# Ledger of designs, part 2: VHH binders against Probable cyclic pyranopterin monophosphate synthase (moaC)

Target 1, 244 residues: Probable cyclic pyranopterin monophosphate synthase (moaC), of Pyrobaculum aerophilum (q8zyf8)
Amino acid sequence: MIVDISKKPDVFRYARASANADVKKCNTAVAAKAATVASRYLPFLHPLPLSATAWCKDGKFYVEGIAHWQTGVEMDVLFGVLVGLLGSGAVKIENLRVEIKQKQTTPPIIENVNTSEAPITREGDLVASAYGRMKVVNLDIVKNPVEKGHPIYAAQTAAALNAKRLCELLGGPCPSVQHFKIEIITSDSVEVRTFIKARDITPAPEALFSAGVALLTIWDMIKKYEKDENGQYPYTYISELHLD

## First folded at step 1 (VHH)

Design a11 (framework vhh_h_nbbcii10_fgla)
Fold by ESMFold2-Fast, scan of step 1:
Structure a11 (fold): chain B 244 residues (1-244), chain A 126 residues (1-126)
Amino acid sequence: as target 1 above (244 residues)
Amino acid sequence: QVQLVESGGGLVQPGGSLRLSCAASGFTFEYDSSYALGWFRQAPGQGLEAVAAISGSGGSTYYADSVKGRFTISRDNSKNTLYLQMNSLRAEDTAVYYCAARDYSWVYTEEDYDYWGQGTLVTVSS
């Protein structure tokens, strides 16, 4: 389910997410747009009026967001980083994390403004697989239904739906997907592997995207068990996401 | 019908090596296989223990702490066969070893495996 937030306070919600990735050019416009529409892609996110900004600095990709609303925006900015990096041609993403999230009665000051365009290229094999790993505190919670539903089943469905939808965010053309599979394993962390086959153009970005969406769906569903006493995520992050 | 047939068990001395095989029928080991594969064991008087698992969609693997660094799980898609290479064998590795398969979409646990082989006995003794 979408959780009832009607009793939560209307205050300014701020978050900043980042990840490490080696990209030649940063597609910050795609990142900012993706953050504002994350609820269309992650099944249990609330739609909300988000203002988002993205930038690159020192090998890191950043997205920050603010909304005057009844829920946090950390998942929205995490989604923005993921999509921004994929739109920038990243094939390896490390340490996708929430750097900070805040609530306040007055608007926070946003200082980083960087708008740039990067070309989107699609070269590669018509078959791709991706691997992702997410560190969590409460692995046992991932295996069973929580308030929003079953994390693994929701992640599998969200990944399959979104394997066909990344092109809506990056711009066409869309790969003609012929086959998609996902595997989720809980070991000392949450591990995901995706496989995708397309007829016409490389689905490598879709393999990465579907793996990332699966992990973010799980994170969103278990996040109340992952926060520390200050509502931060010192333990939870996607440590690696890369093409096989 | 999904069938799993183990082979390669036997008597081996401590410190020795042994390779188990599991031949599968009723599904394929290509990338398009829907089945994750694992090795489990049951020592005399003990419960079932997960040993190693390998994914249905790629090469991701799991190993129990008791076998990490000694055992290697692998698959040969052209032969539709799962392997367990066991090195530096110890008396405590004596058990019946089972090959098992499940839909890879499920979380990895012993309770989620739907298809099991008949088992092959491994005895580590001098």
Scores: ipSAE 0.000, ipTM 0.111, lowest interface PAE 20.2, mean pLDDT 83

Design a12 (framework vhh_h_nbbcii10_fgla)
Fold by ESMFold2-Fast, scan of step 1:
Structure a12 (fold): chain B 244 residues (1-244), chain A 128 residues (1-128)
Amino acid sequence: as target 1 above (244 residues)
Amino acid sequence: QVQLVESGGGLVQPGGSLRLSCAASGFTFSDYSSYALGWFRQAPGQGLEAVAAISGSGGSTYYADSVKGRFTISRDNSKNTLYLQMNSLRAEDTAVYYCAKEGSYYDFWSGDSPFDYWGQGTLVTVSS
């Protein structure tokens, strides 16, 4: 910078994430809660004091977050969108992306909204499979170890360990998981497929959740290679995530 | 191109009030904006000092200790204008006042000033 500025305001980190989804009611309370505790589910994410809000508008689900902290908050708000949509009954999610992230000299407006959790029904098939696809700038980075480990192996482990934990965030009944499988392949993108079997209630939300956790774990591990000159993600996003 | 134009400065007696305006062009104020806007000042023979800042949606504000309780920052999205209401003015408030907008996100990590777009300034003189 050309100018030397003294007595600066507090420094804050901000991000907003969104996705397209067709839902009848938006579970914004679950989304905001999930964003604040994302580090409990994504293995390489640091815990931080996050304030988060969520809303739906024009076929999109949004989560924004702010923290005064050492790390960015984009992974936290992405996780919030994923869980918020699953808590809203979404079975198809498109274009889960970071719309903007920044470090700034004054806190942006962010207020907890007075919302209630939407009920979710656990009726359906006891076997579910999900498919997800993530576009990335450098696919070869995904296929090899980075500083934090191998992205694919870490994603498989994170998905398996978290496959049955979605109910902790939704506040509803937990499926009795009998079997879980995950496959991650690289083509022109990162593709994930999950299979899950439960004894008592449909694990369809868990199939979607575990696929999303796998993709977000990879994104978090490679994110320094995905940012453009302005610290944004012009080419990295989860283009689709749906039940098979 | 981003342009900021300050107005409202002038000569005022101690204890008086002034309202500064900053008209913006090249970008639009909106309730969903995530960038900050601020006021800075430079007194004769002194360095640049941050005075006040406001979030993109207008809900969060910062004030330097020297002006807290006397100055109020606000924005009007319909007029694309930033304001600084200055009350109980003192001789020590004499300075050229600049408005500024946050610019580059990447450069913030280096510890440099995040305000990359500046107005030309407006002079405020507090004297008898």
Scores: ipSAE 0.000, ipTM 0.116, lowest interface PAE 20.8, mean pLDDT 79

Design a13 (framework vhh_h_nbbcii10_fgla)
Fold by ESMFold2-Fast, scan of step 1:
Structure a13 (fold): chain B 244 residues (1-244), chain A 127 residues (1-127)
Amino acid sequence: as target 1 above (244 residues)
Amino acid sequence: QVQLVESGGGLVQPGGSLRLSCAASGGTFSYDSTYSLGWFRQAPGQGLEAVAAISSSGGSTYYADSVKGRFTISRDNSKNTLYLQMNSLRAEDTAVYYCAAHEIDYSYWTSPDFDYWGQGTLVTVSS
């Protein structure tokens, strides 16, 4: 379910997310756009009016967002980083994390940095596999139903649906998907493997995207158990996401 | 209905080896099997712990950190059999070992909500 936030206060919600990735140019426009529509892709995320900005610096991709709303925006900016990197041609993403999140009655201060656009390319193999790993504090929670539902089952379904939808965000050609599967393993962390086959163009970005969506869906569903006493995520992050 | 039966358990000294087998009856393991298969264990007075798992294709495997590098999981779909090769056994490996099968399109290998379970085989590691 989408959790009832109707009794939570309307205050300014701020978050900044980042990840390490070796990309030649940064598609910041795709990142900012993706952050504002994240709820259309993550099944239990609340729709909200978000302002988002993206930038790259020192081998990291950043997205920050602000909304005056009844819920936090950390999942929205995480989604923005994921999609922005995929739109920038990233094949390996490390340490996708929330750097900070805040709530306050006054608007937060936002600083802008240099931005650029990267072209989207679609040459490559017609099959692709991706691997992702997420560190969590409460691994046992992932294996059982929580308020929003069962994290593993929700992640499997969200990944399959979204394997066909990345092209809506990137604005390029859509692969004609012929096969998709996902495996989720809970050990000392949450691990995901995806496999996708397409008829016409490489589905490599879709393999990465579906793995990332699976992990973000789990994170969103368990996030209340992952926060410290200050509402931050000191231990929860996606440590790696890459093509096999 | 599928029945899973474990074999190969017993008493072994520390540092020794055992090979566990899990045979399926009812025709669920085949050349095109879609089942994810795993080994779980339960030590006396403790909860169920995932040990190792293998995907339907055999191309992906999982191992718990406590057994990584010592245990090897494998499957033979033509014989409807799952294996666990256990090397360099330690006293801490003493447990009842269960094989399990999950019949879904997606696998989640450490979850104890697998569809089918064996009755268990006891492995005791002591001198």
Scores: ipSAE 0.000, ipTM 0.135, lowest interface PAE 18.3, mean pLDDT 83

Design b01 (framework vhh_7zox_3)
Fold by ESMFold2-Fast, scan of step 1:
Structure b01 (fold): chain B 244 residues (1-244), chain A 121 residues (1-121)
Amino acid sequence: as target 1 above (244 residues)
Amino acid sequence: DVQLVESGGGLVQPGGSLRLSCVASGFTFSSYAMGWVRQAPGKGLEWVSDISSGGSTGYADSVKGRFAISRDNAKNTLYLQMNRLKPEDTAVYYCAKGTYIYESGTWYEYAGQGTQVTVSS
């Protein structure tokens, strides 16, 4: 279930993730919290002691994270950006990416501070659909089993199991989910479509969340094939994630 | 029209064994990965095991070494051999059709009716 990390060095791990979004205010507290608990939602992430901060600048939402650990923290900060934007009322997210990841013997300095925000109110239809697209270098790897299992089946399972759990992170009432569907398509990229129906409140954030969880699960499972010679992701990113 | 019919559930004592079966129809069974998911009382769906069209298997950590998935393509049947059962294995077990690499779909869209497994004295 969890990948063996025993061969990896125990050093300071740093990553920063970002996405474009048009939001009226930034829920930085929920983003930072989500990053620290990402392993509860993404099935192949290791629990780890992560310090995370979030901020907005120039139409972008950022999360950075630091841990003294054997694994990188890029998936944790990507999850933080996703949840932070959903907690900020985003209905369209573009270019969710890892800006940088580093490992070093000296702890990185972070100067940004989280601000607490109230949960957003929910308005909308009792059915919602979301679409997501992720660019990858090695599309054939997505189509076949890797050591962690089959990326597409793992993504469908992770999305379905987590579809209604976003409220655990955002606070407020949870939708009473009546139906969930996810479809994953490989074309020139990885595409995902989700559909969710609720009885009582709009599941629009959950439609976006489940699509994002599916794409991040695939990214996590194939990430060793996506890194360049410096361990960075010059080509892999979630280019769009929006409500239909 | 895809149909999946599970059977083989029942009441067993802790440490006992059961074999679940799933008879599939409406699609080319041998071309698809198949799997088992379960739902314990009051909890969400949990992936248990899968088997590819080529026979490669995967298992959740909670069942590794105790459960064995297999398939008989001539009979369009998926099996789950469950050994050394624990009270924590109590759940409704669902057979699910997986997505092949060029076909897009959801595990949960093509789940069967389920079969109840209860592990208790």
Scores: ipSAE 0.005, ipTM 0.158, lowest interface PAE 10.5, mean pLDDT 82

Design b02 (framework vhh_7zox_3)
Fold by ESMFold2-Fast, scan of step 1:
Structure b02 (fold): chain B 244 residues (1-244), chain A 117 residues (1-117)
Amino acid sequence: as target 1 above (244 residues)
Amino acid sequence: DVQLVESGGGLVQPGGSLRLSCVASGFTFSDYAMGWVRQAPGKGLEWVSDIYSGGSTGYADSVKGRFAISRDNAKNTLYLQMNRLKPEDTAVYYCAKDYYGSWEDYAGQGTQVTVSS
């Protein structure tokens, strides 16, 4: 289900997301682009006009976004961080989280300028596996249907539908995918594993991307149960996302 | 009806510390998020830090690890502890109320912070 937002006010919505990653370049243009089109990849996100900027500092990748709209932009900027890091060559992402989200009647300030870089080189194994882990307040919410549907089944579907689409965001060559598999389990956290096989170039970024899409889809579906009284996320974050 | 009065600014050497205060009146202070924004000479407003009614805090990347925001709800007062100050921190600092409303319209007169040798 796409939740009815028709009675929500149009106000300025701001969010900033970040993650730790070991990258040698910072492809901020890819991050900003991804944030603006996140609703094309996350099935329950509302489309909205978004201005987004990204930057790297002190081992972290940041994306902030602003929209004058009826819904928050935290999922959009989280998606921007994920895709921006993949477009920067990240093979390990840690602590992907929402740092802050706000509502305002006046526009917030954004100054950073995004820069484009050449597409990542696709050298490597033609088989890739990724692992991701997300901490949540209540695991039982993830295991059962919520207003938007069943989080695990929706995440598996979103990941499968989007497994081949990362190259739309990164530019450069698309892998000729021959096989995709995803498994999501709940332990003390939400865990995801993806497996992908291609015939021509490494699908390692797609393995990471599909795992991230699955986790972000679950986060988006359960977010009303994860927010505190001030609409912030005191516990929820993607603690790790890496190649096996 | 909303009033915010900032104080605590001044001239300080690089590496020094300052503590800013903001006394609020005209609203139920404990029910609202509060924050600090700054404006350097020739620049636009930059968000520095905020603290929500429940105590959750956020910080701009440029000040993380150096600044600490806090509040005293009994005294209707917001604080910003600024450590390891840099010349780049030179700005007028404004107290702001409530990110749901026009926080810019509720900013006080500001307090000048100058970091120079």
Scores: ipSAE 0.000, ipTM 0.100, lowest interface PAE 19.0, mean pLDDT 83

Design b03 (framework vhh_7zox_3)
Fold by ESMFold2-Fast, scan of step 1:
Structure b03 (fold): chain B 244 residues (1-244), chain A 118 residues (1-118)
Amino acid sequence: as target 1 above (244 residues)
Amino acid sequence: DVQLVESGGGLVQPGGSLRLSCVASGFTFSSYAMGWVRQAPGKGLEWVSDISSGGSTGYADSVKGRFAISRDNAKNTLYLQMNRLKPEDTAVYYCARDEYWSGDYSYAGQGTQVTVSS
């Protein structure tokens, strides 16, 4: 379901997201492309004209995005970082976060350029499990319905519907998925576990992707309760996302 | 530190007018869309009006034609001119740096109380 934003004025929206990961290559073209099409994978995002650029520096993967639009682009660039890291062979992602987001009347300058890279070659078991954890300020909001619906149920549905679609973004082989499970629990944080079985190639990237999609869906649904006085996210981030 | 300081509220009779002001500090005011959000007694937050950094305005249907939002970037000040006030407009009015529609607004001040008697 897309929330009505018809009354929001168009201004230039900027955001930069980052995460730590141990990768040997940086698939920045995939990251930038993923950011522009994030609304096809996250159920409550508005489709919008986004210009996105990605880069790697000092053990971090970055995506920045600009749109002249009615709403922010932070979820789009977060999705870009997630997919870019998976397309770069990451099996452990830490501190996926929004570094900054801004509004302005003049267009921001994007100076970095994307580099195209070959798809990741997949090797591994035909069964994969992933674990993700997201720090939130308002944990109780996650447990109950909000205006867009129940965050946990929406996240489970979004993850299940998108579990096998990562290959559409990476351009490589698609696993023939035979089974998918997801469990979301709230303790001191939001925790997610995914389990995927495939017939032909490892679904390890899809296990990570579906966990990330679930957490980003929850973040998007509760984000108005997570912002500080500056509209930033000082305490909301995906602290870990890794294979079990 | 971001600060938003509202003023101009008070007690007014139905049909009357008030002008609210909000002085902003701690950020580049001219670069942000700004808005007004209100909370009536016993009710949730309701979006009232927005103005973009470029001056484009939006209004809730309940206030359209009666309220006018404006800004003075040289003074870092946001205004809300409220005309033909109704008892239903009774609320605490908060100046907000406009993030998004659908309750994604943040507010930093204590608000200013508007009471329309009758």
Scores: ipSAE 0.000, ipTM 0.116, lowest interface PAE 18.9, mean pLDDT 82

Design b04 (framework vhh_7zox_3)
Fold by ESMFold2-Fast, scan of step 1:
Structure b04 (fold): chain B 244 residues (1-244), chain A 121 residues (1-121)
Amino acid sequence: as target 1 above (244 residues)
Amino acid sequence: DVQLVESGGGLVQPGGSLRLSCVASGFTFDDYAMGWVRQAPGKGLEWVSDITSGGSTGYADSVKGRFAISRDNAKNTLYLQMNRLKPEDTAVYYCAKEYDYWTGSYEFDYAGQGTQVTVSS
């Protein structure tokens, strides 16, 4: 379910997310756009009017977002970082995390500006596998239904639905997907592995995207159990996401 | 303030060669990676080649072994040597200042007017 937020106050909601960036080009425009439409891809995320900005600095990719709304924007900016890195040609993403989130009655100050899109090419094998790992405080919560549903089953469904949709965000050609599967394991962390076949162009970005969507769906569903008393995430982050 | 001025295009027969030049101004040229992108009639932008400030090069599979990118930092000039040209290489070629994530700098939209390359008999 999409949780009822009707009793929450309309205040300015701010968040900044980051990940390690090992990319030649930073596609910050696609990152900002993805953040504003994240609810179309993450099944339990609330739609909201979001202003988002992205930038790269000191080996990291950043997205910040601001909304005057009844819910936080941390999942939106995390999604922005994920899509921005994929649109920048990343084949390995590390330490995708929320750096800070805030709520306040006055508008936050924005000092960063989006940059232009760099084109990407899609050369490679017509099959791809991706692996992702997410650190969480409460592994047992992942294994059982919560108010939004069962995290693992929701993640599997969200990943499968989105395996064909990354091209809507990046532009360019869409792979003709012939097969998709996902495996989610809870060990000392949440682990995900995706496998995808396409007919015509490499689905490597889609393998990474589907794994990331699965992990972000789980994070969104369990997030109230992951926050500290100040609403921050002192432990929860996606430690690795890469092609096998 | 940033300007990129492409030149060297023209009409050439299949198997021929052309050398494109791009003169840059308004920024510290040797601090940035530079590249070439092209747009064929009725198609979108396609990345062709790039070169880092240190001289490392990359090429699209369609042009590997035929094209060579180089730069002259003293002259703020980027080059693309195009050999064994094919009709499929027909496009407007744009010089681009690429983003470097370590510096946080970008100017991909400062591609100039482009230079037309037509490969036809």
Scores: ipSAE 0.000, ipTM 0.093, lowest interface PAE 22.2, mean pLDDT 82

Design b05 (framework vhh_7zox_3)
Fold by ESMFold2-Fast, scan of step 1:
Structure b05 (fold): chain B 244 residues (1-244), chain A 118 residues (1-118)
Amino acid sequence: as target 1 above (244 residues)
Amino acid sequence: DVQLVESGGGLVQPGGSLRLSCVASGFTFSNYAMGWVRQAPGKGLEWVSDIYSGGSTGYADSVKGRFAISRDNAKNTLYLQMNRLKPEDTAVYYCAKGETYVWTSDYAGQGTQVTVSS
């Protein structure tokens, strides 16, 4: 379910997310736009009016966001980092994490401004496979139903629905998906593997996107159990996400 | 090695038309998306248009309805038909070879200057 937030006050919600990736160009415009529409892709996320900015520095991709709303924006900025990196040509992403999240009564100051827009193209192999790994505090929470539903089953469904929708965020042509499958495994972490086949253009970004969506859906569903006493995520992050 | 040679630029009056060409060599042209990017005086690179190997096209909002991208795979040539040109279209136009997810300047040619002035 989408949890009832109607009794929560409107306050300023801020978050910044980052990931390590070596990209030749930084597609900040796509990242910022993706963050504002994350609820269309992550099934239990609340829609909200979000202002977001993105930047690259020292091998890291960043997204920060602010909203005056009834819920936090950490999942929105995480989604922005994921999509921004895919729109920047990343094939290997490490340490996708929430650096900080805050709530306050006065508007926070946003210092970064989006200044670049990179073109997006789709050439390559018509079959792709991706692997992702997410570290969590307690794997048993992931394996069992929570308030929003069963995390693994929800992640499988969210990934399948979104395997063909990344082009809505990146622009350009959408792959004609012919086959998609996902496997989610719990070992010492949450592991995901995706496989996708397309008729006409490379689905490699979609393989990465669907794996990332699966992991972010699980994170969103269990996040209440992952926060420390200050509402931060010192232990939960996507440690790796890459094409096989 | 990859080579891209642009031509067709020049001086044109506002409201006029130009057709840019880009001849490609050193790779299998039909297998790659191709595009045009431009750089106006004192500004950064702006994506203008692309066409992927399957023929689908995209355009920047600033040129949509005025520019048309096309390709001739038998001649390894990319075209940009520019109609109803504005002073704001003044820029050096570069042909770019697409590679997977992103366009890179590594495969851009020397560029062709387009000047729209009275």
Scores: ipSAE 0.000, ipTM 0.129, lowest interface PAE 19.7, mean pLDDT 84

Design b06 (framework vhh_7zox_3)
Fold by ESMFold2-Fast, scan of step 1:
Structure b06 (fold): chain B 244 residues (1-244), chain A 121 residues (1-121)
Amino acid sequence: as target 1 above (244 residues)
Amino acid sequence: DVQLVESGGGLVQPGGSLRLSCVASGFTFSSYYMGWVRQAPGKGLEWVSDISSGGDTGYADSVKGRFAISRDNAKNTLYLQMNRLKPEDTAVYYCAKDLSWEYDSSGYDYAGQGTQVTVSS
């Protein structure tokens, strides 16, 4: 289900997310765009008017966002970082996390930053596998239904639906997907493996994207159990996401 | 650093009244939603009430018509007037900064140490 936020206050919601990544040039425009439309891809997110900014500094990719709305924007900016890195040609993403989130009655101040565009190519094998890992406070929450539904089943469905849709965000040709599968395991963390086969162009970005969507869907569904007394995420993050 | 100090709890008979206070420091009090949550013996936290910077209020169904939340921005103080108290209102009451109206989906920036309310029956 999409949780009823109608009784929550309209205030300024701010969040900043980051990840470590080894990319030569950052596609910040794709990241900002993705953050604003994250609700079209993550099934339980609320649509909202978001202003987003992205930048790279010291081997990290950042996205921050502001909305005057009834819900937080941390999932939107996390999605922005994920898609921005994929649009920047990343094949390995580490430590995707929420750095800070806050709400306030006055508008936050954000400086305008220059955007940059990085080329992405679709050359490579016609099969791809990705692996992702997410640290959570209590794995037992992930294994059973929560308010929004069953995290694992929802993540599997969200990943399958979105395995075909990354090209809507990156532009260019869409792979003709012939096969997709996903496996989610709870060990000492939440682990995801995806496999995808395409007819015409490499689906490697889609393998990474579907794994990331699965993990973000689980995070969104359990996030009330992951916050500390200050509403922050002291423990939860996606520690690794990479091609096998 | 954020500090919230609750006071005003105590022992009261059913049908009685208490007024809780929370003195805030370390942030711009007037700019934030403030609220009250409570924890009954052996139970989890329950959202009680909140108030916006502009004075808009929300209440849990269990306390509607009996409790009134208010704030004094000049004194950086949050209040909870509790009337017609019931034994089931027995709990530790915590002041919370940045509390959302719907407790199950809310996190707060900080809560104080709490003040004990005991309604004897």
Scores: ipSAE 0.000, ipTM 0.149, lowest interface PAE 15.0, mean pLDDT 83

Design b07 (framework vhh_7zox_3)
Fold by ESMFold2-Fast, scan of step 1:
Structure b07 (fold): chain B 244 residues (1-244), chain A 118 residues (1-118)
Amino acid sequence: as target 1 above (244 residues)
Amino acid sequence: DVQLVESGGGLVQPGGSLRLSCVASGFTFSDYWMGWVRQAPGKGLEWVSDISSGGSTGYADSVKGRFAISRDNAKNTLYLQMNRLKPEDTAVYYCATGYSYEDSYDYAGQGTQVTVSS
């Protein structure tokens, strides 16, 4: 379900997310846009008016977001980092995490940053596989229904639905998807593997995107159990996401 | 069902003090983050203060040093001690709880009116 936030306070919600990736270009425009529309892609996320800023520094990609609203924005900025990196040509993403999230009464000033646009490259094989791994506090929570539903089943459905939608965020041609498959395994972490076949252009970015969407959907659904006393994530992060 | 009952509001002159109380029922009070949010006339809800199950506190910059949040788990009661009140503190004050599974506040009470005016 989309949880009822109607009784929650309208306060300034802030979050910053980051990931490590070896990219030659930093597509900040795509990252910022993706963060503002994350709820269209993550099925249990609330729509909200988000201002987002993205930047790259020292091998890391950052997105921060601010909204005066009734819910947190950490999933929105995580989604922004994921999509920004895919729009920057990343084939390997490490340590996608929430650096900080907070509630505040003063309106923060979002930095005015230069928008960097990178061409989206679509060269490669017509089949792609991606692997992702997420560290969580308690895997037993992932394996059973929570208030929002069953995390694994929701993740599988969200991934399949969104495997065809990355081109809406990156621009350019959409791959004509012929086959999509996802497997989610709970060992000592949450592991996701996706496989996608397209007819006309490489679906490699879609393989990564669908794996990331699956992991973020699980994180969003179990986040109540992952936060510490200060509402931070001391353990939970996506440790790796890469093409096979 | 979750129920929060706020009390202790009233009319007070600038520089005065009030103590708000919130009696909670319908959930395990000691396990939840609790807080106070307020709504000034014509404005949205503003977070004022919160307190964890373990007693760690946070305050909005506008009230830091003037307000003190506390809880009594044996009585299922949350308190807000308000000192050196200013006209801009005029608002309806709501007790908030993390009874939703998200680690954010929901409020269930009717609020208590605080008016700071000469």
Scores: ipSAE 0.000, ipTM 0.135, lowest interface PAE 16.2, mean pLDDT 82

